# Ledger of designs, part 50: VH-VL binders against q9h9l3

Target 1, 176 residues: q9h9l3
Amino acid sequence: PRKMVAIDCEMVGTGPKGHVSSLARCSIVNYNGDVLYDEYILPPCHIVDYRTRWSGIRKQHMVNATPFKIARGQILKILTGKIVVGHAIHNDFKALQYFHPKSLTRDTSHIPPLNRKADCPENATMSLKHLTKKLLNRDIQVGKSGHSSVEDAQATMELYKLVEVEWEEHLARNPP

## First folded at step 3 (VH-VL)

Design A5e (framework fv_amlenetug)
Fold by ESMFold2-Fast, scan of step 3:
Structure A5e (fold): chain C 176 residues (1-176), chain A 120 residues (1-120), chain B 108 residues (1-108)
Amino acid sequence: as target 1 above (176 residues)
Amino acid sequence: EVQLLESGGGLVQTGGSLRLSCAASGFTFSSYAMTWVRQAPGKGLEWVSAISYSGGYTDYADSVKGRFTISRDNSQNTLYLQMNSLRAEDTAVYYCAKSPYYRGYYMDVWGQGTLVTVSS
Amino acid sequence: EIVLTQSPGTLSLSPGERATLSCRASQSVSDSYLAWYQQKPGQAPRLLIYGASSRATGIPDRFSGSGSGTDFTLTISRLEPEDFAVYYCQQYGYSPYTFGQGTKVEIK
């Protein structure tokens, strides 16, 4: 089987003026888009700003949320040793306080062939919403109720699959 | 209209060399991956080589690796296949084909082919 | 490499009949990475189906593709005289992008 997953995280604001981004939800899907993990996560710090318009997180989601330390352990068991696909994935790894090897990381916001296929400049950082609409003819992150990290992870995996063969060959010749 | 026209085929001795060309027209050549596919007389299709839109990525079937070189000239809208150390098993009609993507996948447009005959 | 095995090798049918062609892979292929081609004697191949089930531009709706994993099928619902040809499947999920050996659809 292929050892590849896609991840998307939602963050809430903690710390002074809500400036710190803390993990509040994580979704992980397998190659076919099946959900392997999807939990609301309770930050160890007081939530100042739920950022609900973007995160979809509300106070009710925190009542029985998995504490950060426990969630982090569960998530890392899934990610370790696998190729991990994400969009602007450095934000997810930062929120997880985790280092994933660059050789096993695939960031759909920095894959030149994917931008080319979408008729965008190869060195531009395009949003997940834009690439998904252009290449999959699917609208994601619609409305003002917040983003679905499951939807985002599934879209990210589908986008990567469009360029997987060529990008894996590129990486084999040009290791990160 | 989109067209691909192969040339350069012919009779060559075992151990010899030959260069095939494929002239492309009717589309933005520099935006698409190109592929060479061959077919031995009375046999099925065999994928030979692919080249990305820019020429930065190439791939080869194991049967031709180290002997054949795929290249392209985007300024002239031309694809090439340099064939060295030819063997009798290389006898085939060689098709030039266009991928609908910037790297090779399936082929949506095919040329008419050019026959290469390798003999003693 | 992924080996594609097509069956039957030859399918003898009459115009108006349904043709069902099989393509089996030696290992799993993503269901979006399988194409079908038609080839007539003395002609270049013609793309029929890509992504296992999507018809190429200009291909009549009597041609349909299905399947996933290791088992794929091309169906021609009602054979027309121009459909008697050799059909090839091709996977493009893993390099090298291999072809099956072909199925010949011939007149009875």
Scores: ipSAE 0.000, ipTM 0.465, lowest interface PAE 16.3, mean pLDDT 86

Design A5f (framework fv_amlenetug)
Fold by ESMFold2-Fast, scan of step 3:
Order: C-alpha cells, then sequence, then structure tokens
Structure A5f (fold): chain C 176 residues (1-176), chain A 118 residues (1-118), chain B 108 residues (1-108)
C-alpha cells in the first residue's frame, strides 16, 4: 500500500496589524484517521491576532507550545516521501515554509471529481465544511470556539478516499 | 431555448491543424462545464475533452492529449477545440455538449464534420 | 479507464415489444454517474436517463433505467416507432469519461 497522510494547520496573525499568517497548530493523521501528530506551535514572532474564532487558539495554548523550528523539523520528518492530503494545502505548506513535491500533494479543494460528487462546479474552491456535510453527512467546524485541526484532517482524508482510485488514475495519466 | 452551434469543420490533410468553435445561447454559459465528443463515421461515441466553467481545469482523452487544446471565452459564450497534428483516426463528427456537476451531457450541438485525409 | 460493454449489439424487435439493453462496466461505477443516450441517424445524441434511473426532462415513462455496481439496464416497456435507434450508456463519474459501443434497436 502507498504511504499517505492528511494534514491541517491553524494559523494566527503576526507582523504588522496581524497580516502575516504564522503556524500555531498542526495535526497529521494516517490513512485510517489515527493521529500521528497534534501540537500547538509557538510562532517566532509576537502574536498580534489569535484569530480564535477560526483557529481555536488562545494565549494559554502558547505557554507550553513547541517552538516553530522544533515543530517544523518534527512535521517534515512525517511528511517527507509521503503523499500528503490537505484542503487548500498551499496555505499549510506556506505556514510551514516548506515545499512538498506536487506529484505527492493532493488538495481536496482542487479535485474536480470530488466537487462533482458534491453537486458543485468542478473548479470551484468549496469549503471543507461544505464538502464534508454533502459527501459524508457530517458537521465539522461547529460553533464559535474555533476549528479542530484533528477533526479537519480526519475529514480531509475521508473525502480523499471517496475519489482516491479515480484521482490516482487521472494523475498517472496526467502527471503534475 | 438552449442552443449549441458548432463550426470550423472541414477537410484537412494529415499533420494539419483545425480549430472548432461552439457558439452557446439560451443559458448562462459561464456557469457550466463544456465538453467535446466525437463520432467516427459508422462508429460509437468517444469523449475527447472537457473544460470547467471558468476554464481553470481541462481534461483530455489519451488519444488526443498533447495534440488538442480545449479553451473557452466566457465573454463571447464560445467554446473552442484547437486540433493539431491531425491523423486519419481523428476523422469524425465533433459535438459540443453542455454538462455540470452530477449531470451527464444534457444538451448537444448538431455536430461539425472533420475529415482528415492524406 | 473504465470500459463499458453493451449487449446485445443489435436487438431486432417489433413495435409494442419490450426492449431490455445491458451495460456492463469493467469496474464498479456509482449509479449516480451512469447515463443512457438515444441517437437517431443524422442526429446528435439525446439524454434519456442519468444517475442510472432518473428520466431526463421530456422523456416518456416507457423508458426506465436500473442497476448498480457493474451491471446496468435500460428498459423500454413498449416500443413505439420513434424508439428504433442506437442507444449508448456512459459513465461520467471517472476520468476519462467513457461510452459503451452502442446497442442498435431495429425493426424486425
Amino acid sequence: as target 1 above (176 residues)
Amino acid sequence: EVQLLESGGGLVQTGGSLRLSCAASGFTFSSYAMTWVRQAPGKGLEWVSAISYSGGYTDYADSVKGRFTISRDNSQNTLYLQMNSLRAEDTAVYYCAKTRWELPFDYWGQGTLVTVSS
Amino acid sequence: EIVLTQSPGTLSLSPGERATLSCRASQSVSDSYLAWYQQKPGQAPRLLIYGASSRATGIPDRFSGSGSGTDFTLTISRLEPEDFAVYYCQQYGYSPYTFGQGTKVEIK
């Protein structure tokens, strides 16, 4: 079987007026949805905006958070050489300051057959919440306390599994 | 009334090029994916290429990949198929068709004949 | 790619008879993504059935579709003169999109 993981990151605002998105939590699950990694991460820059409504991150989570450089090393050891599944995954890679090979990257926000199954335009960028509700009949990201990156990573893997055979065949014929 | 009108077909020599057009009316063109399907004389239907509503995603049958390019102009409500390096096996009636997520091809044009000969 | 095989190649029947057309897929196809088309000589194909069993707008009740997995069927309960045509199945859930080779329904 090929090695595949799913990732979801939470970001906080750093830099002037909180405009920079900095990694503050990362969750990685395996093919079966088991958690391989889930840590709060301390950005190297001062946090201006916790973006708590979306990130779920509060000041207390930062007290014992793993410093960015250490967390990055741990995360990259898990991702390297594997097929990595994510939703709008370029944001996660940007926050990690990491370049993963396109041939090993699967972005559930850019898989036309997945949108087709959800009754959505093939190239529209649909939210993870919408796709999960339509295709898995499951509500995620509920309430105003922020998202669970573990829940999001698990949902992302399950969504990919719905189109895995078809999409892997497509990629074999049309390498990125 | 949904209408799809193909044009640009004709006789072309092996190795030549041809561009097909499909003019759409009667629906919001920019909201639908479009596809090309061909049919060789006396033969069945073969899917050729598809394009998403915005043009951001395209897909091709292996038999035409690298030779044909699908594109669209949403401001003109027109779909295109640029055909290069034509082979005798590309001889067919070419249909454009309207599609959407979870829908097959609900409306078809009347087709345009492309004949490739040496 | 998913290969769709239609059988029989030709059905020779009289008006009033029932026609049963088969479409078999080389691998499982969600019934949500199987369609049937009718084509008359010199005309473009016309959508009859989508999602294996849903009739397209304007299609008479005598046309019905069924099946799941790898085995799909189009049934015409009582053939009318205008129903003598070629019928194609298609899967539209997996790239590349593929069609069966067609079944010709002709007058006996």
Scores: ipSAE 0.000, ipTM 0.441, lowest interface PAE 19.9, mean pLDDT 86

Design A5g (framework fv_amlenetug)
Fold by ESMFold2-Fast, scan of step 3:
Structure A5g (fold): chain C 176 residues (1-176), chain A 120 residues (1-120), chain B 108 residues (1-108)
Amino acid sequence: as target 1 above (176 residues)
Amino acid sequence: EVQLLESGGGLVQTGGSLRLSCAASGFTFSSYAMTWVRQAPGKGLEWVSAISYSGGYTDYADSVKGRFTISRDNSQNTLYLQMNSLRAEDTAVYYCAKDLRGYSSYFDYWGQGTLVTVSS
Amino acid sequence: EIVLTQSPGTLSLSPGERATLSCRASQSVSDSYLAWYQQKPGQAPRLLIYGASSRATGIPDRFSGSGSGTDFTLTISRLEPEDFAVYYCQQYGYSPYTFGQGTKVEIK
């Protein structure tokens, strides 16, 4: 079915000591890897820690960033009613302050046949970087200037496509 | 104003190679996906290849897969199409087109095209 | 691969008349991911409509798109001299992103 997208979000630290994760970038790609959404997002709270090493977010990205409420509305319109693929996707949904139905959610960090294809224990939570290298022979998240959320979303969709037929059959027999 | 300017077209023999370039200006090139679309003489449009804003993802039509390589240089605002093992069927005007960051695969700006003629 | 079939192949009309162009898909186009382009001889295509019905920036309101699923229509309410051109539909719901064969709108 074509009603499937992949998402990857970048978060910055807000709140006391930067311990709260707030949405600062969101990338969404369609089944073929084309970008449907990619915006820097301005959190409603003061940014204490940009977490630049991982997020790739810097102060200059906030200058023309879309305010959280507006960005959230745009993102939710894209996600609603679609199968949403992500890696450790619960973090993305938490940052969006959004509940997506489990029946339409696909988390590539919790798909046993994907781990099996990568010669990893079925119950282990493997990183997106590791699975992408093992199964797609591609290096992502290279360097120390932060991750590309577009690259991560595209890799996540490609990983899901490797197990899509098998996993959709499993979910039809074992609804979440 | 957005401008896309293709170059590198010409006459090439069957089995040969050719590299096309597209110089972009008037927008933040590194923020947008780009595509190549071709049109054979007197025929319709055919999508050839696409590349994400970072160059981290590429996609190809089955007719060119394994022979063509799309790439980009964001520091030079330039898109490329390396064409190998050319066939007579590859004869076409090749257009560089801009995809929209956010919603993809409709092309809001196009270059004027560069003609590639493949003959024996 | 989704095949797009445009009809008629040629539409002969006079300025001031309404033009109705059809695009039929071999299977349902998800989320109305369908665009329309105008092309004049020796020129690059120009985006008119995307998402089946949204007019692109700078496109006059005499151009309108409609349809969903497998049947799509481009309507030009009152042809101007500059509207005589070839029109292509394109789906972007499934890779490869395919174009119709074109409809030529020519002066009578």
Scores: ipSAE 0.000, ipTM 0.460, lowest interface PAE 16.4, mean pLDDT 85

Design A6 (framework fv_amlenetug)
Fold by ESMFold2-Fast, scan of step 3:
Structure A6 (fold): chain C 176 residues (1-176), chain A 120 residues (1-120), chain B 108 residues (1-108)
Amino acid sequence: as target 1 above (176 residues)
Amino acid sequence: EVQLLESGGGLVQTGGSLRLSCAASGFTFSDYAMTWVRQAPGKGLEWVSAISWSGGRTDYADSVKGRFTISRDNSQNTLYLQMNSLRAEDTAVYYCAKDYYDSSGLFDYWGQGTLVTVSS
Amino acid sequence: EIVLTQSPGTLSLSPGERATLSCRASQSVSNNYLAWYQQKPGQAPRLLIYDASTRATGIPDRFSGSGSGTDFTLTISRLEPEDFAVYYCQQYDYSPRTFGQGTKVEIK
């Protein structure tokens, strides 16, 4: 089905020593890679560690950020009833405090055919950066200014499209 | 404060129909999935049906599939349950409940319930 | 579907005592998507615990949840008069949503 989106979230550190991951940005793209949602999100707790090298989040992004509760509602409206593609997507759903049906979830970090195409062990969890370079010959997450969640969501959708036919056939034979 | 108020229950004969309503207030109704849970007299809780924030996705327990229809009117902050082909086994208090995580199936607020009695 | 079995069916205790209620799932609740509800006679259920061990807003700290996989426990450390009620566990890991049959905590 064409009712498919890809999601990528950026998290900042909250709680003791910044060890809790709290949602600070979310990007959602459609099947063709068009942006459906891209907002900075203000966590309800004090930010201890921006994790800027990875997240790309800085203090200035929080000034006009959408409060967590409002952003969550907007995001869930887009995800509900759709096939949602992500990379290590359980982390994104955890940050959103959201359960998405497993039958409608596609995790590019746990698709054995995708790892096979990348010449990686089938049961290994490979990074989005590695799979994108190996399979799409494209460098993402470049430099020290942090990741672009839009770029990551787009790459994730493109990766899934490489194995979509094979994986959907597998899921039809082996429902989750 | 969050409030859910059910109405429409009553006595109905086997094979008959009833429509239940749930009026919601104190939260942004259109941001949350909603559910109906029933409880037969002296028995436990049984999930009946759920509807997504937009009404675009609905789900039903096997015991009511094909007979019950869940719907919502976001402009009126109201949830509905259309019950057709009622059986004696459908006799229960019907609760309206709000989903905590939208499609999660976890229910953080419940209405007071409305009694449906099906008899011959 | 995941069948939840609660034990005991009835627990007869006095105020001040500790209550331990069990909920066993027929298959693993892998994300710990398990909740506990309290229901008093003539009233709607009230959410107590979710994600196996997280207290819902406004719930006293005498209520605690624990467990993982197939075995979950609700503990009430020191029963108050208002705690005598029926308690239900519920899983939301797999469709359909299912409830246990309930444990009645009654005055001895």
Scores: ipSAE 0.000, ipTM 0.475, lowest interface PAE 16.5, mean pLDDT 87

Design A6a (framework fv_amlenetug)
Fold by ESMFold2-Fast, scan of step 3:
Structure A6a (fold): chain C 176 residues (1-176), chain A 119 residues (1-119), chain B 108 residues (1-108)
Amino acid sequence: as target 1 above (176 residues)
Amino acid sequence: EVQLLESGGGLVQTGGSLRLSCAASGFTFSDYAMTWVRQAPGKGLEWVSAISWSGGRTDYADSVKGRFTISRDNSQNTLYLQMNSLRAEDTAVYYCAKELGYSSPFDYWGQGTLVTVSS
Amino acid sequence: EIVLTQSPGTLSLSPGERATLSCRASQSVSNNYLAWYQQKPGQAPRLLIYDASTRATGIPDRFSGSGSGTDFTLTISRLEPEDFAVYYCQQYDYSPRTFGQGTKVEIK
């Protein structure tokens, strides 16, 4: 399957003490790293903590943000039927309140050959920042002003491409 | 090869209306946000309006808000800018440009179309 | 809105010289979402650098971007004849998107 996209979401804190993670930005890139979707998303609940240091989201980004229900529909239209690549992607799917088929999901935090290529234990969960530095010689998530979900999605796709042939062959022989 | 071709520019009277079009080719138009940027004669660049890939989100510079409407027809690979209540200060070359995403730089530009507003 | 101020307004240089162009933001460009464009007379702008320091596809390596926060720089290490043009910085971190007023690089 060639129809492949990479996703990265930014979450803000809602609920008591800002402990609930609610979707506030989603970026989706195609196989070549071109942006297909990048929108700020207005949570249905009051934002308690913008988590700006990590999310990069500020109050002004919410002014014209797409309401969650509408954004979810747009995002799911892009994801449905495609191979979706992400890093710790269960967090993104949880924020989207969405179930994507496991056979079409590729999580770069749980691909043993990728860890091995980075000289890390095969079953360890490594951060996107660590794998990107080790394998692509690029520093992402730099500074104190928040992460770029576009940059993270692009890095995630490039990481997957390093093991794509090997991993797709493995999955064909060992279906989930 | 990515191409953006603007049309619809011309001479119009103060208070009049004009619709600009931008025909896109060489990329999947429906996957990308689009923008209009203008440049008055001898002046710098001014961002005018942006529209998301689906048309579900639009944004405008304060100077044109309420007077201009950005829209797109993904089936025809065409971007539009409807300009109403035109003022002399709207005189400029109008460029359409492709964004990498809604909040992104502009990687490809058309050649521009001149709009002249006179009294 | 974020106001971008470019300096100098005009640089008069000869081919082979180094050009250094400044762009200052009135407030922090938090994600370094800052781009540089080149515009020649009668032509549309051309993207050179984005995300402060990433060179766009097809742009020669003599062009480089640097900086963060409020202070950004475009450097052309060795001017070629085709590099004499007007250069604009642009931020896309906060709505509305804004451009600097431009720096003209002209032949001495």
Scores: ipSAE 0.000, ipTM 0.458, lowest interface PAE 17.9, mean pLDDT 87

Design A6b (framework fv_amlenetug)
Fold by ESMFold2-Fast, scan of step 3:
Structure A6b (fold): chain C 176 residues (1-176), chain A 118 residues (1-118), chain B 108 residues (1-108)
Amino acid sequence: as target 1 above (176 residues)
Amino acid sequence: EVQLLESGGGLVQTGGSLRLSCAASGFTFSDYAMTWVRQAPGKGLEWVSAISWSGGRTDYADSVKGRFTISRDNSQNTLYLQMNSLRAEDTAVYYCAKGIYDYVFDYWGQGTLVTVSS
Amino acid sequence: EIVLTQSPGTLSLSPGERATLSCRASQSVSNNYLAWYQQKPGQAPRLLIYDASTRATGIPDRFSGSGSGTDFTLTISRLEPEDFAVYYCQQYDYSPRTFGQGTKVEIK
């Protein structure tokens, strides 16, 4: 079986003027897009800025949210030993304070064949919204109520599947 | 106050072994990736090895792969670097550093000098 | 392996002046996985900037990072006496994680 998952996290602002990004939600889906994990996560620091326009997080979601330390343990248990797909995935790993081997990491913001299929410059960092619209004819991150990390993780997995055969062959010949 | 304190450095002959230790305090050690970075006298920084929060993932520079082993004891808040088959080019100050994740290092210890002579 | 080349090797400036330090990568650094460190003689390195432009905790606003792809810049807007040090860039996009050779910022 494919040991591959896709992840998307939502961050809120903590620290001075809310400039620090802290994990507040994490969604993980399997190869077929089924949800394996989707929890609101309580940061250890005071939330200064919910960034609701982008994160979709509101104060009500923090009631009974899983504490960061516990959530992190659960998430890393799912990610360990699997190929992890994400979009600008460094932000997710940073928020998780986690190392994932680069040989098992796939970042859809940095796969030249994917940009090529979308008629975009191969080395540009295109948004998930743009790639999803161009290649899957699907609108995500619509409206003013924030993003759905489940929807984003599902879109990310579907985008990777478009180039999976080509990219895995490339990586086998050119290991990271 | 975050503190990282290295120990175990010293003089060793080519082909010998040393074990470095790094005692961590002031943060939840088990939540962070840790790394070793070295600096030869008068030269720049060279990444040596990294270990994930749980110890389940380790990574090594090609120059030390097969000779060095990174490990950690989360119950004692201690990071280790076992160095075997030491070479003259391993002579350096070895720094213990805390990762935000294993890619970037926000706190560093004072360093411990390892001198390998032949 | 991604090779990082820093320029200039030495930058001689006076307090109050602007310092601009370059770091050029031999290959594109994905996701802006680039950090800057400061090191003074006899001391451990200190993280200044990560993800190309994010300031580390406690770093003054006079330090800023910019750039993407292969060309990155560290700017110190008004040098303080304490800022005279060696600066290293580091990429963490590909294993091995590599450092530049350093730029020494010294008093003129």
Scores: ipSAE 0.000, ipTM 0.448, lowest interface PAE 16.5, mean pLDDT 86

Design A6c (framework fv_amlenetug)
Fold by ESMFold2-Fast, scan of step 3:
Structure A6c (fold): chain C 176 residues (1-176), chain A 119 residues (1-119), chain B 108 residues (1-108)
Amino acid sequence: as target 1 above (176 residues)
Amino acid sequence: EVQLLESGGGLVQTGGSLRLSCAASGFTFSDYAMTWVRQAPGKGLEWVSAISWSGGRTDYADSVKGRFTISRDNSQNTLYLQMNSLRAEDTAVYYCAKSEYYLGSFDYWGQGTLVTVSS
Amino acid sequence: EIVLTQSPGTLSLSPGERATLSCRASQSVSNNYLAWYQQKPGQAPRLLIYDASTRATGIPDRFSGSGSGTDFTLTISRLEPEDFAVYYCQQYDYSPRTFGQGTKVEIK
């Protein structure tokens, strides 16, 4: 099978005034959109702000959550050596305290052909919600109960597939 | 194990048509790009055509553009090459090959099928 | 199109000797998107090296690739009897994909 996965993480606020983003959920899907990993993750630091409006994380999700060190090990085993697709993916890698090679990273927030297809300026950073609505005619991140990282990872993979051939050819000629 | 089996080769007259098939097994066919490469008797390798995993993108060597059509049936794990307006210079062994990416190297090859074009 | 020129056309060597095969591109092959294939008479080509220096699965350590830009090399450190074959380089950096004309490694 293809050596490509899509990832989406949810973060909660830790540290002073809840300004530090700490991993609290991670979802990984394969090329076909099947879930390979989806766990609530317990940060090593006290959660100051659950950011529930966006993260969908509530205190109850932390009760049986996987400790960060264990979850990180599991996630990195899945990501290592694969092309990893994400949206604003540097935030996910930062929360994982992980460096993934640029040559194997695909960020749907920085793919000019994808913006062009959505009738948006090529250099603009468009939200996942906007691109998914414009290009897939699907509403994600609806309501006030937070986002589904599974839904976001699936949408991200589908968006990448729209430009995969064109973008892989571009990267072959213009490596990061 | 990855296996690719070409069929449909044979003797055909100049100006004629022929359709080659490549049956794939041992991997998820729909996840990979496929290509046709040919080799004239006693000569080197020449890339002919490529198709993306979904069939949404195709590409052709200038020597075959407008005459050959590459296609795939992911439900049947089969790659095709429709060859029209055949010329003597199209005489070659035709190989199908698998690629990780649309623009990539060819990691597995079939055994080849011989196409002979004569007057 | 990128033209690949292989040299020499023929290498006449004995088992146990080192073989060094060259592939020169008419323009820079960016990202080292260059592969090497081995072909024996009556057989399909076999991928040896991709991305200029990465050995394909199952390929013995005696095969190595090097180079960048316009100059690439395939080295067979100690020829085995089964290594006498024709070797092709191929670029996939630019469409159309192109192959070199081949180097025949034959027994002396």
Scores: ipSAE 0.000, ipTM 0.470, lowest interface PAE 16.1, mean pLDDT 88

Design A6d (framework fv_amlenetug)
Fold by ESMFold2-Fast, scan of step 3:
Structure A6d (fold): chain C 176 residues (1-176), chain A 119 residues (1-119), chain B 108 residues (1-108)
Amino acid sequence: as target 1 above (176 residues)
Amino acid sequence: EVQLLESGGGLVQTGGSLRLSCAASGFTFSDYAMTWVRQAPGKGLEWVSAISWSGGRTDYADSVKGRFTISRDNSQNTLYLQMNSLRAEDTAVYYCAKDTLYGDYFDYWGQGTLVTVSS
Amino acid sequence: EIVLTQSPGTLSLSPGERATLSCRASQSVSNNYLAWYQQKPGQAPRLLIYDASTRATGIPDRFSGSGSGTDFTLTISRLEPEDFAVYYCQQYDYSPRTFGQGTKVEIK
C-alpha cells in the first residue's frame, strides 16, 4: 500500500519530580519491519528519572545520543507524507512536539476490529504487550531491562497488518 | 589536563550578596554540564546547583532556590554562582565540578573557594 | 529525597589492611547510579567509582565498588598510607543528587 511506517518512542522523566515525558529514543520501521531509524536522543532538559524499567534508557545511552532538535528534524523527514502506525501514538507525537495529519495516522490502541480479534471490548485501550501476545502469540517487553522500541515498532506494524484491509476500507467510508 | 579554578569567595554579612566564578580549561567547556557543590567547615558535601551545556536548563537545591542563580559564559569558559540573601548556614567551601551529563556524577573538581557569612 | 547513610563513621586501620565502607540508601537506587569520592584534608573530592562498580580513570585497582538496590560497598583491598582520607558516596538516580555524610578512614 501507500508508504507506511511504524514508530515507537521511549521517554524519560524531566521537570518537577520527573513528571514531564521527554523523548530519549525513537525507532521507526518500514512495512516489512526493517529498521529505518533507531537513535538515542538527548533531551534538552535535565533527566530526573530514566524510567529504566520501562524505557530501557540508561545514562550511558546519553553519551553519544543525538540532540533533540537534530533528531526531531531527522524523524519528521521520515514521517512526513507517510501513513504512521503506532500504539497510543499521541504520546509519541507529543514527545516529538509534532502534529501528524489524522488521515495518515493509525493508532493500534484505538482500532475496534483489533480489540475484537483479541477478545477484548472494542472501545477499550489494550496494551501493546497484551495485543501482541493474544494475536501474534509473541512475548514482547520481557524482563526488567526495559522495552525495545525496535521490537515494539515491529510488533505494532504486524498488528496493524492483521486488520489493514478491513480498517483502510472503514476509513475510506468514514474519513477521520 | 582538566583544570577548574574557583574565585570570588570571602567574608560577607548576613543578607548580603556574593558572586563566585569558576574558570575552566583542558576540555571543551560548552559540551558539558557544570555544577556547584558546597561543604560547610567539618561537614559533608551538599549539591547546590547545576546548569546544562548550553545554559538553557538550570536546577537548584531547595535550600538555595530563589536566592542563588547559576549561569555560564561559554565564550569565556566560565561558570558563575550569584548568591543573594546569604545566611549563616551558607558558610562553606564552594566547589565547581564537571557534571558529566547534567544529573550525573562529578568527574573533575576545582580547589574550592571559601564563603564565610557572619552577622 | 534519597538519604544516604554511611557506616562506620570512623574506621581505624593499619596500612596493608582491607577497608570495607558501607553506604545505605533510604530507598532503592534502582539503576546502580551511585558514585564514591575520596577527600584528603584541605583538598577537593576525587572521583573513585561511578555506576556502583566502574573505576574512574587513573584510580588504582585496590579500589572496588559493589552492591545494588539500597546497600552499596566500597572496598580498599590493601590500604596504602595515601588512602587515609574521608570517603563519600553519592546517588544520582533521583533528584536532588545527595551525598552520604562520609566515613573517615584513619590510621590506627
Scores: ipSAE 0.000, ipTM 0.468, lowest interface PAE 17.0, mean pLDDT 87

